# Ledger of designs, part 1: VH-VL binders against Probable Brix domain-containing ribosomal biogenesis protein

No score or structure here was measured in a lab: all are predicted.

Target 1, 224 residues: Probable Brix domain-containing ribosomal biogenesis protein, of Pyrococcus abyssi (q9v200)
Amino acid sequence: MMLITTSHRPTRRTRSFGHDLERVFPNSLYMTRGKKTIQELLMEAYDRGYERLLIINVWKGNPLKMTFIKVHPDDWGYLGYLYLHGVKLQREMGFRGLNPIREDMPLVVTTAKRVGLDHLAFAQVFSELTTGKFVPRGDKSLLSIADKYNTDVLAVIERHPRGIVVNFYRLDVTKERAVGPLINVKIWIMEDGRRWDYKEAFGIKVKPRRKEGEAEEGARKDSH
Below, numbering starts at 1 at the first letter of every chain, in headers, positions and changes, except where a header shows other numbers; antibody chains aren't numbered by Kabat.
F, E and O are the ipSAE of ESMFold2-Fast, ESMFold2 and OpenDDE, as the mean of both directions, binder to target and target to binder. V2 is 0.75 times the mean of E and O plus 0.25 times the DockQ between their complexes.
Where letters were taken out, [cut] stands.
Atom coordinates printed by the task and the answers are left out, and those that the model quotes come from them; centres of patches stay.

## First folded at step 1 (VH-VL)

Design a01 (framework fv_anetumab)
Fold by ESMFold2-Fast, scan of step 1:
Formats: sequence, structure tokens, C-alpha cells
Structure a01 (fold): chain C 224 residues (1-224), chain A 121 residues (1-121), chain B 111 residues (1-111)
Amino acid sequence: as target 1 above (224 residues)
Amino acid sequence: QVELVQSGAEVKKPGESLKISCKGSGYSFTDYWIGWVRQAPGKGLEWMGIIYPGDSDTRYSPSFQGQVTISADKSISTAYLQWSSLKASDTAMYYCARHGYYDSSGYFDYWGQGTLVTVSS
Amino acid sequence: DIALTQPASVSGSPGQSITISCTGTSSDVGGYDYVSWYQQHPGKAPKLMIYEVSNRPSGVSNRFSGSKSGNTASLTISGLQAEDEADYYCSSYTSSSTYVVFGGGTKLTVL
């Protein structure tokens, strides 16, 4: 699926998050950043057959931003960005020693039941960013969806009072509860112009920003 | 039997405020979205916005963001569409419609009869 | 808002079949199974005819059927009757900057 790495000099928590993602993104690899450039990472991802490069950026010891890049030898490009309130690691959810998924299976992206339109939009965005398969939830159980699409792993988009949550299920590990990581998204921005901000979604009135380009430049210049 | 009943026709002057209503009955009002759809004379359907009365999650079409306010009062199973200052270009038929089920979107299964709003000087 | 593309008009004779197309992108019609079709007679509210691409609500004639291929959804009306003369609108969920998008509408004339 994807090559996962961090910004330079990651914290232990950020490395743990990268490893957690490796355990829920099928056919993916967490790779130590070291001194590698974006170009070197793209070459490595291409050589391994990955379609995405994911870079996890940190702030004050915690994952703050996830940058998704399309992998192609001649036409690579930034796809989008998830800005995070925070994450909850698999170990913090009671799961240790999970193995990466090596079998060829899709990552199914769906929603919790009775979510808002913002959650449906994000489920599609998340499927585009990860190359996952978006499946409408309807009245279906996670088990029935997993069976139909021949997968053990689902990313489920869930409600949160001040954001959108991504929670991961590994049906080969437990059929009852999420294994994590839990990702709490506060802003998402796609390079094609689509965007979402929890402040706007929840009717939080904020003074208009004069330096609109500052936020856009931050999203575009996601290299270390 | 599911029914959406809208308030009666309105004739207003530019600059006046207006609030029209849509009352749901025959179903759990807080479990379905209510959308507002505009149809200018002789024109097609335009989606304005949608509200989930259970938690007041409200989304607007970019064309109507800041031009109208959508709200709901779940104690009386009623959704509202409001203008602070009407314009002649707001002259149209306004429909409310029940939208989807819990996880479904993009379709309206029951429609109100419509409220004709005429704004003239 | 950017509307889904429908032909402005279609026509047919009683007893024949007609098809109305609705073309979007991978972010709406092509990306989801949330296409619906509405019938509107003059002076009346729209009526849901098809939802989730091909499902019919209770009370809608089996002469109405829906399908989708790639970015194009289709409404087919078989055994055309005079009372089918109306405007038809498609609609879809969209993951772009809007959540719901309508087609421009198609006027069906029964000759």
C-alpha cells in the first residue's frame, strides 16, 4: 500500500505511531527516516511497489500532521494533509505485538452508523489518500463488509465532539473492538482544493485570517 | 404516515427578514436530515443546505453560505429557513425534504408541498 | 454549484422506452452508489422515483429503472405513458466542496 516514515529526528511516540499504521495498512512498511530526502523515499517506495508515501510530522513530541504523497517515477505529487488533535496508540488501547498485514487485501474505509455528511466526505478523502476502498456503511455490520471485500482490516470514520476520528479494526485480532491507532483529525486539506476544518463545521465563529496564504504554504511545503 | 408540512406563501419587500417552517410528522424527527431546496421560477432544483435535528449538524451549499440560516426545534419537530435581509433574487419556491436514512445521503424520500416566497418592491 | 449533466429534453411515443443520462465525476456519480432520480409535474413538489442508483420506493412503477456505469447514471422509463410527461432530475452525494448536487433537469415530452 504505502511507505510510512517521519520528519527528521522523530520522537519515540511518533515512531510508535508509524509502526501502528504499518500494522493496519496492508502491504505497507514503516521506514526510519534518517537522512533520506523526499526524492530518495519516493524512489524506495516505487522500487517496493508502493503507491503512496506517508510522512508523519511532529510537534512537541506528538504526531501533528500526516502528509500523503502519490508515488510515481515521473509524476509524483502531494495529495493531501491531515492535521491532528492527537492520536491514541495501539498499546494505549490494550494491543501489543500485532503483526503487519502481509497478505494482499484491501483496506476498507467506511463510517460508523448515523454519522454526518462531513464524515462521509472524509471517508472518501481518506480512501483516496490511502488507496483504500470506500464502502458505504448503510445497515451493514463490519463483519459483513469485511467478508464481502475479503479483508480483515477496516478504517472506520467516527464522530467526535471537536473533530473526525479514524479508528482501525483488525478482525483477525478481535471481532468486538477497535485495535487502533485512533486518529483525531481537526483539519484536512487536499491539493485539489477540497478542505474541512472542525471550527467551521461546528459553527465556531473565528475572526477572518489575513494571512490565508500562510496556511496554504504550510500545507504545500510539507518537506523537512 | 410520513408528512412534511410547510408554512404558507409569503410576500415581502427587499430588506425584510423572513423565517419559513417545515414541520415533520409520522416519524422520528431527530433521526433524519432535513434539506432545503430552492427552485426559481422556470428553473431547476438547487440544494441550499441540510440539517440533522438530533445534533443540529448543519451544512450549506457554497452558493447559500452566509445568505440564509437553517435551524431546527426538535421539541416541535420543525425545521426553519431564515433570511436576515431579503433580495428580489430570493423570489422562488422553497421545498423542505427529508434526506436519507442514518448512513445514506444524496436523496430526499419525502418532500413538503413548498413555500412560495415573492420579494418585490 | 456545478450541476450534474443531463440532456435538456428527451421525447418518446406511448409504449416506447426512453433513457435519460446523468453524468458527473469520480467525486459524485462515479464514486458512490448514492444516485437518486426525481419526477416533477408542473406546480407540484418533486417525487422520488429511484434511490441508491437502482432501488424503487414503494409505489413507484416497475417501468422506472436505474443503472450506473462509470461516471454516468441512467434512468430508463419503459412502456411510456402520457402521465410520465414531466421534468426529471438526478442527484448524487458529492465529496467535493458541496454535499448534495442536482442535475440540470430533463424535460420529457410524450408525443
Scores: ipSAE 0.005, ipTM 0.459, lowest interface PAE 13.1, mean pLDDT 84

Design a02 (framework fv_anetumab)
Fold by ESMFold2-Fast, scan of step 1:
Structure a02 (fold): chain C 224 residues (1-224), chain A 122 residues (1-122), chain B 111 residues (1-111)
Amino acid sequence: as target 1 above (224 residues)
Amino acid sequence: QVELVQSGAEVKKPGESLKISCKGSGYSFTDYWIGWVRQAPGKGLEWMGIIYPGDSDTRYSPSFQGQVTISADKSISTAYLQWSSLKASDTAMYYCARLDYDFWSGYTFDYWGQGTLVTVSS
Amino acid sequence: DIALTQPASVSGSPGQSITISCTGTSSDVGGYDYVSWYQQHPGKAPKLMIYEVSNRPSGVSNRFSGSKSGNTASLTISGLQAEDEADYYCSSYTSSSTYVVFGGGTKLTVL
């Protein structure tokens, strides 16, 4: 599915997040950044048959931004960005040493049963960014969806007071609860112009802020 | 060492204004939310509202919206809870408490101030 | 109406185990893994004992454990000690109308 890496000089927490994603994105690889350029990473991803390159940027030790790049020999390009309030690692949810999914199976993206239009829109966006398969939830159980699409892994888009949460289920590990990582998204932006901001969506009074805040500064510091 | 220190007890009459404080120390004040929790005599805990001192983003419980004002002065690492006109029903212990800025922790309060007792009587 | 349901009181003897329940709805306890438990001794501020259903802060005894099934969260205290005598409050995130909801509180008596 994708090649996953970080900005230069990542923290242990950021590396852990990359490894967590490797365990819930089927047929994906977390690769240490080292001194590799984006062009070198794109060539590596293409050679391995991946359709996406994901770069995780940090600020103050926490993952702050996820950048998704389309991998294609003639038409590569930036697809979109997730800006995060934060993440909760699999180890923080009680799961350690999970094996990556190396079998050919879809990542199914769905929603919790009681969600708003913002969550449905993001589920579609997240499926586009990851090459996952969006499946409407309706009244279906996660088990019935997994069975129908012959998969053990689901990304479930859930409500949150300050954003949108992505939570991962591994039905080959537990049928009772999510394994994580939990990703709390505060802003998402697509290169095609679609975008969302939790403060605007939830009617929160927003003071104007300077552009290129913490995310850009964090990326620069960690990309040396 | 993380510490939240609240102002001292207050005895007021109905109709008077009041502003109580909560000073944070031992951590980066602008990186954490500060919440206010009310406890009437012999009753349980009631959440009132929360403020993020870094940008003054403030949210109120519906039952306290318009009843109080929450503010903060990040230059002195202090949060405030204020009434323009006190009522006898405002008699309670008021706690401030710290919460991680990420909010995905479900509004968990990890450090609490010692409390400020406010008594409003004629 | 907005408070989570806890029993008013629970009691046990030293060395025993007790469990305190906290019942909500699918829009709070049942919908999210964001349940906290606080201990309050008379005249003192509350102290965080459990967060996110089952996690313990540093310095909290492993005699305290949390769990959740459906719309009910539970705090279990094993090996009861006299110092455990206190009021216990649960809280949860809620999506319905407020961001935080507390339980009514449970008085634990160690006999």
Scores: ipSAE 0.007, ipTM 0.453, lowest interface PAE 12.1, mean pLDDT 84

Design a03 (framework fv_anetumab)
Fold by ESMFold2-Fast, scan of step 1:
Structure a03 (fold): chain C 224 residues (1-224), chain A 120 residues (1-120), chain B 111 residues (1-111)
Amino acid sequence: as target 1 above (224 residues)
Amino acid sequence: QVELVQSGAEVKKPGESLKISCKGSGYSFTDYWIGWVRQAPGKGLEWMGIIYPGDSDTRYSPSFQGQVTISADKSISTAYLQWSSLKASDTAMYYCARQEYSSGWSFDYWGQGTLVTVSS
Amino acid sequence: DIALTQPASVSGSPGQSITISCTGTSSDVGGYDYVSWYQQHPGKAPKLMIYEVSNRPSGVSNRFSGSKSGNTASLTISGLQAEDEADYYCSSYTSSSTYVVFGGGTKLTVL
């Protein structure tokens, strides 16, 4: 699926997050960044047969940005970005030492049953970024979807008061609850122009009454 | 049983304000989206927008953004569609409908419709 | 404007089958299994006939069936009856800013 790495000088928490993702993204590898350039990482990803390169950027010790890059020998390019409120690691959800995922399993991306239209849009975006397979939830149980698509791993897009949550299930580990990591997305931006911001999506409940958000928008402009 | 009951027909003049209602019963009002669909005389269905009453999360079709306001009062299980200044081109049948995500984003129950006629 | 393409009209005789098409793009009909069909008799509210491409709500006759191939969804009505004469609308989820898009509608005449 993908090569996963960090920005230079990652924290322990960021390295843990990279390893957590390796355990829920089939046919994926977390690789220590070291001194490797983007070009060197793209070559390594291509040589290993991966279609994506994921770079996890850090702020104040926590993963705050996930950058997805399309891997291709002649047509590589940046696809999109997830800006995060935060993450909850597998160890923080009570899971340690998860076995590696089988490389032949697809990643299925679906939603919780009672979510908004923004969550469905993000499920499609997340499937594009990861090369996962988007499956509409409808009336189906997670187990029913897993059985139909011959997988044990699902990324489930869920509601959250301050963003969109991605939560991972490993049905070969437990059928009762998510194993994580839990990713809380506050902004996503695609290079094709599609974008989403939780402040705009959740309306006046989040937006400053006097447009104070205009002063805070400088950070977003600098991130691109 | 589930039903959506809309307010009665309205006859208005251009420039007047109007607020029509859609009252849900027989289900948990805050657990479902309510959409508004317009049908001009002799025309097809046009999606106007949708609201989640539990937190008032509201989305509009680009064609209706700024032309109408959708709101809800969860304490009385009622959604609203409002115009600040009506135009003759607002003459249409207006339907509210419940959107159930577990049924695949369909409008599973519809109100009976509110006919709005705007003429001088 | 309408985003999904339906024929303006179709016709059939009692006992026959008819099919109504609904064509979109890969970002709506082709991209998701969230296609619905609605029946509307003159002067009445629309009624949900099919959801998630092929599922029927309780109380809808099994004469109504739905399918999808690529960017085109289809509603098939078998054993056509006089009371099936109505307007039929498809709809789909879309990942664009419109979120929900309807077809232009098809008038079914039972001859």
Scores: ipSAE 0.007, ipTM 0.474, lowest interface PAE 13.3, mean pLDDT 84

Design a04 (framework fv_anetumab; at its last look DockQ between E and O 0.04; V2 from the best seeds 0.00; counts 0 for: pae E 11.7 > 2, placed apart)
Fold by ESMFold2-Fast, scan of step 1:
Structure a04 (fold): chain C 224 residues (1-224), chain A 120 residues (1-120), chain B 111 residues (1-111)
Amino acid sequence: as target 1 above (224 residues)
Amino acid sequence: QVELVQSGAEVKKPGESLKISCKGSGYSFTDYWIGWVRQAPGKGLEWMGIIYPGDSDTRYSPSFQGQVTISADKSISTAYLQWSSLKASDTAMYYCARLSGELLDAFDIWGQGTLVTVSS
Amino acid sequence: DIALTQPASVSGSPGQSITISCTGTSSDVGGYDYVSWYQQHPGKAPKLMIYEVSNRPSGVSNRFSGSKSGNTASLTISGLQAEDEADYYCSSYTSSSTYVVFGGGTKLTVL
């Protein structure tokens, strides 16, 4: 499906996230960035038969941004970007050393029950970014969808008070709960102009950013 | 079976507060979004906002953010639209409508409308 | 202040077909398959006629059909009847500015 890597000089947490994604995206490989350029990564992805290149960027030790690039010898290009509130790693969800997925099974993208139009729209966007197959949830169980589409792996788009969550199920591992990683998306942007921001969607009023140190330098400390 | 019933017409003066209601019946109220749509006399439909009664997740049109408050009481299957201080420009027909983001991503059931008239 | 673009009026004769357009951008009509159409008779609440671009709810005549090409969605009414005379509104999900946006509405007159 895709070649996964990081920005230069990744943290341990970012590398773990890349490996987690390798375990839920069929026919995908996490590759150490090293000194490789985008062009070198695109050539490597093409040579391996991958349709996407995913680059994970870091902020303060955590994955902040996921950049998806279309792989093609004559027409490669940036597709879109997911900006994250954060992630929860598979090991933080109780799973270590998951076996690789069979290369021939599809990634099905669906939604949780009781979602809004934001989640349906993002499920379509996420399927475009990953080359997964979007399947409307309706009244169907995850097991029913997996059986119908001959897969063990599902990305499920879920509601969250401050964003959109992507959670992964591996039915060959457990039918009881998600294995992760859990991805909490706060902004997504597509190169074709489509975009979403949780602050606009939720009408969140953001407190003005304080200038570091300046306001506090003037504060009186009168407490006993 | 499935219906939304809105409160009756209101005649108010500028500066007064108002809270109108939309009661759902015949379905699981907490499993659907409830939207509010305004229609000024002789004009088109304007989306105001939407609420998911199960957890009160609320979204507003930018034009109505801060102008109205949308809320819901799931114990009595009722959604509300509220003004703290009415203006003459709030004169309009107000509709509530049910929307599903899963099965039917459209407003499939509409209330009969509440006419709000604001005049001195 | 954003609204999808519809013609203000359209007319046809009984038995003919008419089409009403609804034009948006890649962030609404063009970007997603969540376009719906509503019929409103004078003094009545709107009624859902089409959802998800081309699907009809139970009870809606098969004379009504929907389609989309690029940033433009269309409602087509075949075999026009007098009772089709009404205002028609399109609606779409938007990802960037509002949750839902409506078109300005089209008055259909059956001559």
Scores: ipSAE 0.388, ipTM 0.759, lowest interface PAE 3.5, mean pLDDT 87
Fold by ESMFold2, look of step 2:
Structure a04 (fold): chain C 224 residues (1-224), chain A 120 residues (1-120), chain B 111 residues (1-111)
Amino acid sequence: as target 1 above (224 residues)
Amino acid sequence: QVELVQSGAEVKKPGESLKISCKGSGYSFTDYWIGWVRQAPGKGLEWMGIIYPGDSDTRYSPSFQGQVTISADKSISTAYLQWSSLKASDTAMYYCARLSGELLDAFDIWGQGTLVTVSS
Amino acid sequence: DIALTQPASVSGSPGQSITISCTGTSSDVGGYDYVSWYQQHPGKAPKLMIYEVSNRPSGVSNRFSGSKSGNTASLTISGLQAEDEADYYCSSYTSSSTYVVFGGGTKLTVL
C-alpha cells in the first residue's frame, strides 16, 4: 500500500532499488519520478488509494535516504527517514525477475532470534513507516510466523557491526535465504522525536559540526 | 532454576578499586543482556548499563559512562561491575538483572544485590 | 538520563483500587510499548510485575494491571492487600538518551 519513487535524476542503481522494494512491499507500485513535485506525488498516491509515499534519495550514486510520508487529504505529513550506509540489490543476492506481490497479504516485520534493544525498537518503527505488522520473533521460525499471519513476505531486522540491517524474505520464492533487497541503516529519525544514530549507539566519537550549517562537506539538500 | 547470584557485601575506603560479580545459572547465559542497577540508600533505582555476554556488546547510561566498567566472562557465566577508584558517593546497593529473552525491554530476573559501603 | 515522573506516594485501604502513574515523553513511554513495572519490598530485590505495558509474568496476581494513554502509563492494583505495601517503579525503553530509564518510584501505603 505504498507508492515508491525517487528523487529527480535517479541513477540506475536507485531505480533498481525502488523496483526491488516494489517486489517486497505488498500492493505497492514503483513510479518514475520524472518532473513530478512532492505535491503531485501526494495527489497521485491519494488518488490511487496508497497510505504511504516513499521517496528514495541518491547521494554519490547510491541510495542514501528513504523518506516516508503519510498520505492523507488533510493530514498528510512526513513520518520518518532512514539514512543508509548502503543497499544490496536482489540481483546482487542472486535473484532476478521476481514478480510483484499481487495478492492481499501483510508485510510482517520481525527480527532475528537474538537481537538488541535497538533492533526491537527499529522493528516497531519500521512497521509504522511501512504499515507492516510487527511480530516478536522469539524462537519461532520465519515459516511458522508467515503461516500464522497468512503472508509470504517478511522484513527481518538483523544485527550488523555498523548499523541495523533489514533483510527481506519471499518464502514463496525460497525458504533457504533472504531474497533482498538488503538495507543497511545508519540513522533513523521519526518526526515525533524518536531516533537512532549508529555513532551514538556504538560509542563512536561524534565529528564536530562545521560552522555555516549542519551539513557535511558535499551535503545533500532536503530530499523534497 | 534461573538465578543470578551476586558476590557478597563490600566495605571499602575511598580510592580503592572494586570488582563485584553476578553469576547466571539455569539458562543460556550468552543469549541474554545483563544490566546493572544502582540504588543509593533511601533512593530509587538507577540504570547503569547493560552487556550482551555473547559478544560483549556493552552500553552505558550517560551518568555512568567512564565511571565504571561492565564486563563478562562467558566461560564461567559471570558478569562484572568494576570501579578503578571508589568514592564515598558510590555507597549503594548494586543489582544485576537479566533482560527478557522474548522482548529485550524488561528485567525479569534480579540478583539478590551487593551492598557496597565506601567510608573514610 | 531523564527520569520518568511518578508520584512520590500513594495510599489506599484494603479492598480498594489504586493507580500509580508514570509520565514520560514521545521518546519513551509514548513512543514505544516497552513499559514495565517493578515492586520492591524493603530490603528485597525488585520484582517484575508488568512488562510491555500490560502483560503479567507467570505468578503475578491478576489484581495488577497496566495500561497507557499518550505519554502516561498506569499501574492499577485492585483489591488492595497489606502485602502490596512496597515501592513501585516504572521503566521504559528510551531513544532520547540511552536504552533504559526508570521512574523515581512511588511508595504505596496500605492504610
Scores: ipSAE 0.046, ipTM 0.631, lowest interface PAE 7.6, mean pLDDT 86
Fold by OpenDDE, look of step 2:
Structure a04 (fold): chain C 224 residues (1-224), chain A 120 residues (1-120), chain B 111 residues (1-111)
Amino acid sequence: as target 1 above (224 residues)
Amino acid sequence: QVELVQSGAEVKKPGESLKISCKGSGYSFTDYWIGWVRQAPGKGLEWMGIIYPGDSDTRYSPSFQGQVTISADKSISTAYLQWSSLKASDTAMYYCARLSGELLDAFDIWGQGTLVTVSS
Amino acid sequence: DIALTQPASVSGSPGQSITISCTGTSSDVGGYDYVSWYQQHPGKAPKLMIYEVSNRPSGVSNRFSGSKSGNTASLTISGLQAEDEADYYCSSYTSSSTYVVFGGGTKLTVL
C-alpha cells in the first residue's frame, strides 16, 4: 500500500506514530528516513511496489503534517497534505505491539453515523490519499461493512469539536473499540485545489493573512 | 495547582442580563477547551457548550444555541457565560470545567460552580 | 439523539461492591470507548473518576473501576465506604453535534 517515513530527525513520538500507521495501512512499511532525499524515497517506494509515499512532518516534536505522494514512474507527484492538531498513539489507547497487516485486504474508509458533508468529503479524500476504499456508512455496523468488503481494518472519520478525526479499527484485534492511532485533522489540502479548514468550516474568523507588504510599514514608524 | 475559580452567586429577576466568569490558573489557559455545564436544582448535569480560549472557537449544545453566549478573554485567563434576558427556568448551578483528551471527552478540572437564581 | 441511561439509585453496605450501569441508546455510542464517570457530593462540583471507560485520573482511589460491554458502561466501586455516598454521572463523547452527553445520574446510598 504505502511506504511511510518521517522528516529528518524525528522524535520518538513521531516514530511511534509512523509505526502505528504501518499497523493500520495494509501491506505498508515504516522506514527510517535517515538522510534519504525524497527522490531516493520515491525510488525505493517504487522498487518495493508501493503506490504511496507518506511523509510525517514534525514540528516542535510532534507530528503536525502528513504528506502523501503518488508513486508512479510516469506520474509521481504530491497528492495532498493533512495538517494535524495532534495524534493519539495506539499505545496511548491501550494497544501495544500490533502486527502489521500483510494479508491482501483493502483499507475501508468510512464515517461515523450521521456525519456532515464535510466528513463525507474528507472520507473520500482520505481514501484517495491512502488508496483506500470509501464506503458510505449509512446505518450499517462497522462489522457488516468489514464483512462485505472482506477486510479487518477500517478508517473511520468522526466529528470533533476542533477539526475532523480519523480513527482506525482492527477487527482482527478487537471488535469493541478503535485501536488508533487517532488523528485529529485541522486542515487538508489536495493538489487539485480541494481543501478544508476547520476554522472556515466552523465559521471562525480567520484573521486575514497580513499581506507581506504591510509588515514593512509598521516597522518604519517606530524608528522615528 | 490547576484550578478554575468562578464568580459568586447571582440573584436576578426575569428579563435581566447576566454574565458570569470562570478564571483558570496553574496551566496554559489558551491550550485547553473550557466547557459550561448547567445543573438545575435537583437535576442532572447538562452540557451547554465549549470554547477554546486560544482562538475563541466556540461550540454550543443544540439546546443552548442562541440561548446563551460563551466567550473568553485569554489575556486574563477567563471564560464567560452570559444571558441577554434571564428566565426563571435559568435558575441553576453553573459549572465551568476544563476538557481533556484528544476527543475532548472528559472534564478533568471543575470550577466550584456559580449559583444563579432567577425569581420574580 | 444519543442518550445515556443510568439507574436512578443504587445502594450497598460498607465493604460491598456495587456497580452503576450506563447504557447508550444509540448504536453510534457502542463503538466508542470514550465514557467518563463523575462523582458529585451534595453541594460540590463533580469530580472526574474515570475517563475512557477504565482509566483513573491521578488521585482517584483504586476502588473505582470502569468497564464496558456492548453499549453499556459500568462503574464499579469496591469496598464501599460512607464517603462514596454521592451522585454519579456517566458521560460520553458523541460524533453528533452534541459532543458530550451526560447520563441522568445515579444516587448511591451507603447503608
Scores: ipSAE 0.390, ipTM 0.780, lowest interface PAE 2.0, mean pLDDT 90
ESMFold2 (binder alone), look of step 2: mean pLDDT 91; pTM 0.932
ESMFold2, look of step 5: ipSAE 0.007; ipTM 0.518
ESMFold2 (binder alone), look of step 5: mean pLDDT 91; pTM 0.931
OpenDDE, look of step 5: ipSAE 0.016; ipTM 0.588

Design a05 (framework fv_anetumab)
Fold by ESMFold2-Fast, scan of step 1:
Structure a05 (fold): chain C 224 residues (1-224), chain A 119 residues (1-119), chain B 111 residues (1-111)
Amino acid sequence: as target 1 above (224 residues)
Amino acid sequence: QVELVQSGAEVKKPGESLKISCKGSGYSFTDYWIGWVRQAPGKGLEWMGIIYPGDSDTRYSPSFQGQVTISADKSISTAYLQWSSLKASDTAMYYCARHDYGDYLFDYWGQGTLVTVSS
Amino acid sequence: DIALTQPASVSGSPGQSITISCTGTSSDVGGYDYVSWYQQHPGKAPKLMIYEVSNRPSGVSNRFSGSKSGNTASLTISGLQAEDEADYYCSSYTSSSTYVVFGGGTKLTVL
C-alpha cells in the first residue's frame, strides 16, 4: 500500500503515529526518515512496490499534517494533504504490540451511520489518498462489510463537533471497538482543487489573533 | 408508527416569501435526516437537500443552493423549506421524506405540499 | 443534476412480466450497491419498493425484484396487476457532488 515516514527530526509521538499507521494500512512500511530526500523516498517506495508515499509533519510534539504523494516512475506527484487537530494513538486506546498486516487485503473506507455530505466526500478523498476501497455504509454492520470485501481492516469516517474523525478497526484483533489510531482532521486539500475546512463547514467565526495558530513554524525545514 | 405531516397547499404571487413545514412523529426526530424533494407538474423527482435536526447540519443540491433555505426546530420535531422570493418556476409539489443517510434512501414520505406561484 | 437514464414508458398485459432499466455510470449505479426504486400512483407520494439493489421493505410484494449488472440496475415486476400502473423512479448514491440522484422516471401502463 504505502511507504510511511516523517519530516526530518520527528518526535517520539510522531514516530509512534507512523508505526500505528503501518498496523492499519495493509502492506505498508514505516521507514525512518534520516537524511533522505523526497526523491530518494520515492525511489525506495517504487522499488518496494508501494503506490503511495506518506509524510507526517509535526508541530509542538503532535502530528500536524499528513502529505500523500503518488508513487510512479514517470508520473509521481503530490495528491493531497490532511491537517490535523490531533491524533489518539493505539496505545492510548489500550492496544500494544499489534502486528502489521502483510496479507493482500483492501483497506475498506466507510462511514458511521447518519453522517453528512462532508463525511461522504472525505471518505472518497481518504480512499483516493490511501488507495483504499470506499464502501457506502447503508444499514450494513462493519462485520458484514468486512466479510463481503474479504478484509479485516476498516477506516470509519465519523462525526466530530470540530472536524472529521478517521477511526480504524481491525477485526482480526477485536470485533467490539476501534483499535486506532484516531485521526481528527480539521482541513483537507487535494491538488486537484477539492478542499474542506471545518470552520467553513460549521460556520465558525473566530476573532483575529496576533499569530496564526495553524501556521507550520517549526525550526525544521519543510520536507516536501 | 412513523409519520411525516406537511403543511397545506399554498397559492402565492412572484416575489412573495414562503415557509412550508414537515412534522415528524413516531420516531426519534433527531436521529434521522429530513430530505426535501421537488416535483414540478408532470415532471420527475428532484432531490433538493437534507437537514440533520440533531445539529442542523444542512446540505443542498447544487441546483438549489442559494435558492431555498432548509431549517429544523427539534423542540417541535418540525423541518422547514423556505423561499425569500418566489418565482413562477417554483410551482411544484414539495415532499419531505425521512432520509437515513447511511441507507441512501427515503423510507417514509410526507403527503406533499402543493405550491402554486402565479400572478 | 444529471438524472439516471430510464425509459419514458413501458407497458404490459395482466399476468406478464416487465423490466424497467436504470442506467448510470461507475460513479453511481456501477460503483455502489445503493440503488432504490420508488412507486408513485397519480396524486400520491412515492413509496419505497426496493433498496440496496434487491432488498424489499416489509409489505412489498415479491412480484417486485431488483438486480444490477455493470452500470445498469433493473426493476422487474412479475404477474402484472392493474394496481401496478404507476410511475417508477430509480435512485442511487453518487460519489459526485449531489450524493443522491434520481432517474427520470418510467410510466408503466397495464393494458
Scores: ipSAE 0.007, ipTM 0.498, lowest interface PAE 12.4, mean pLDDT 85

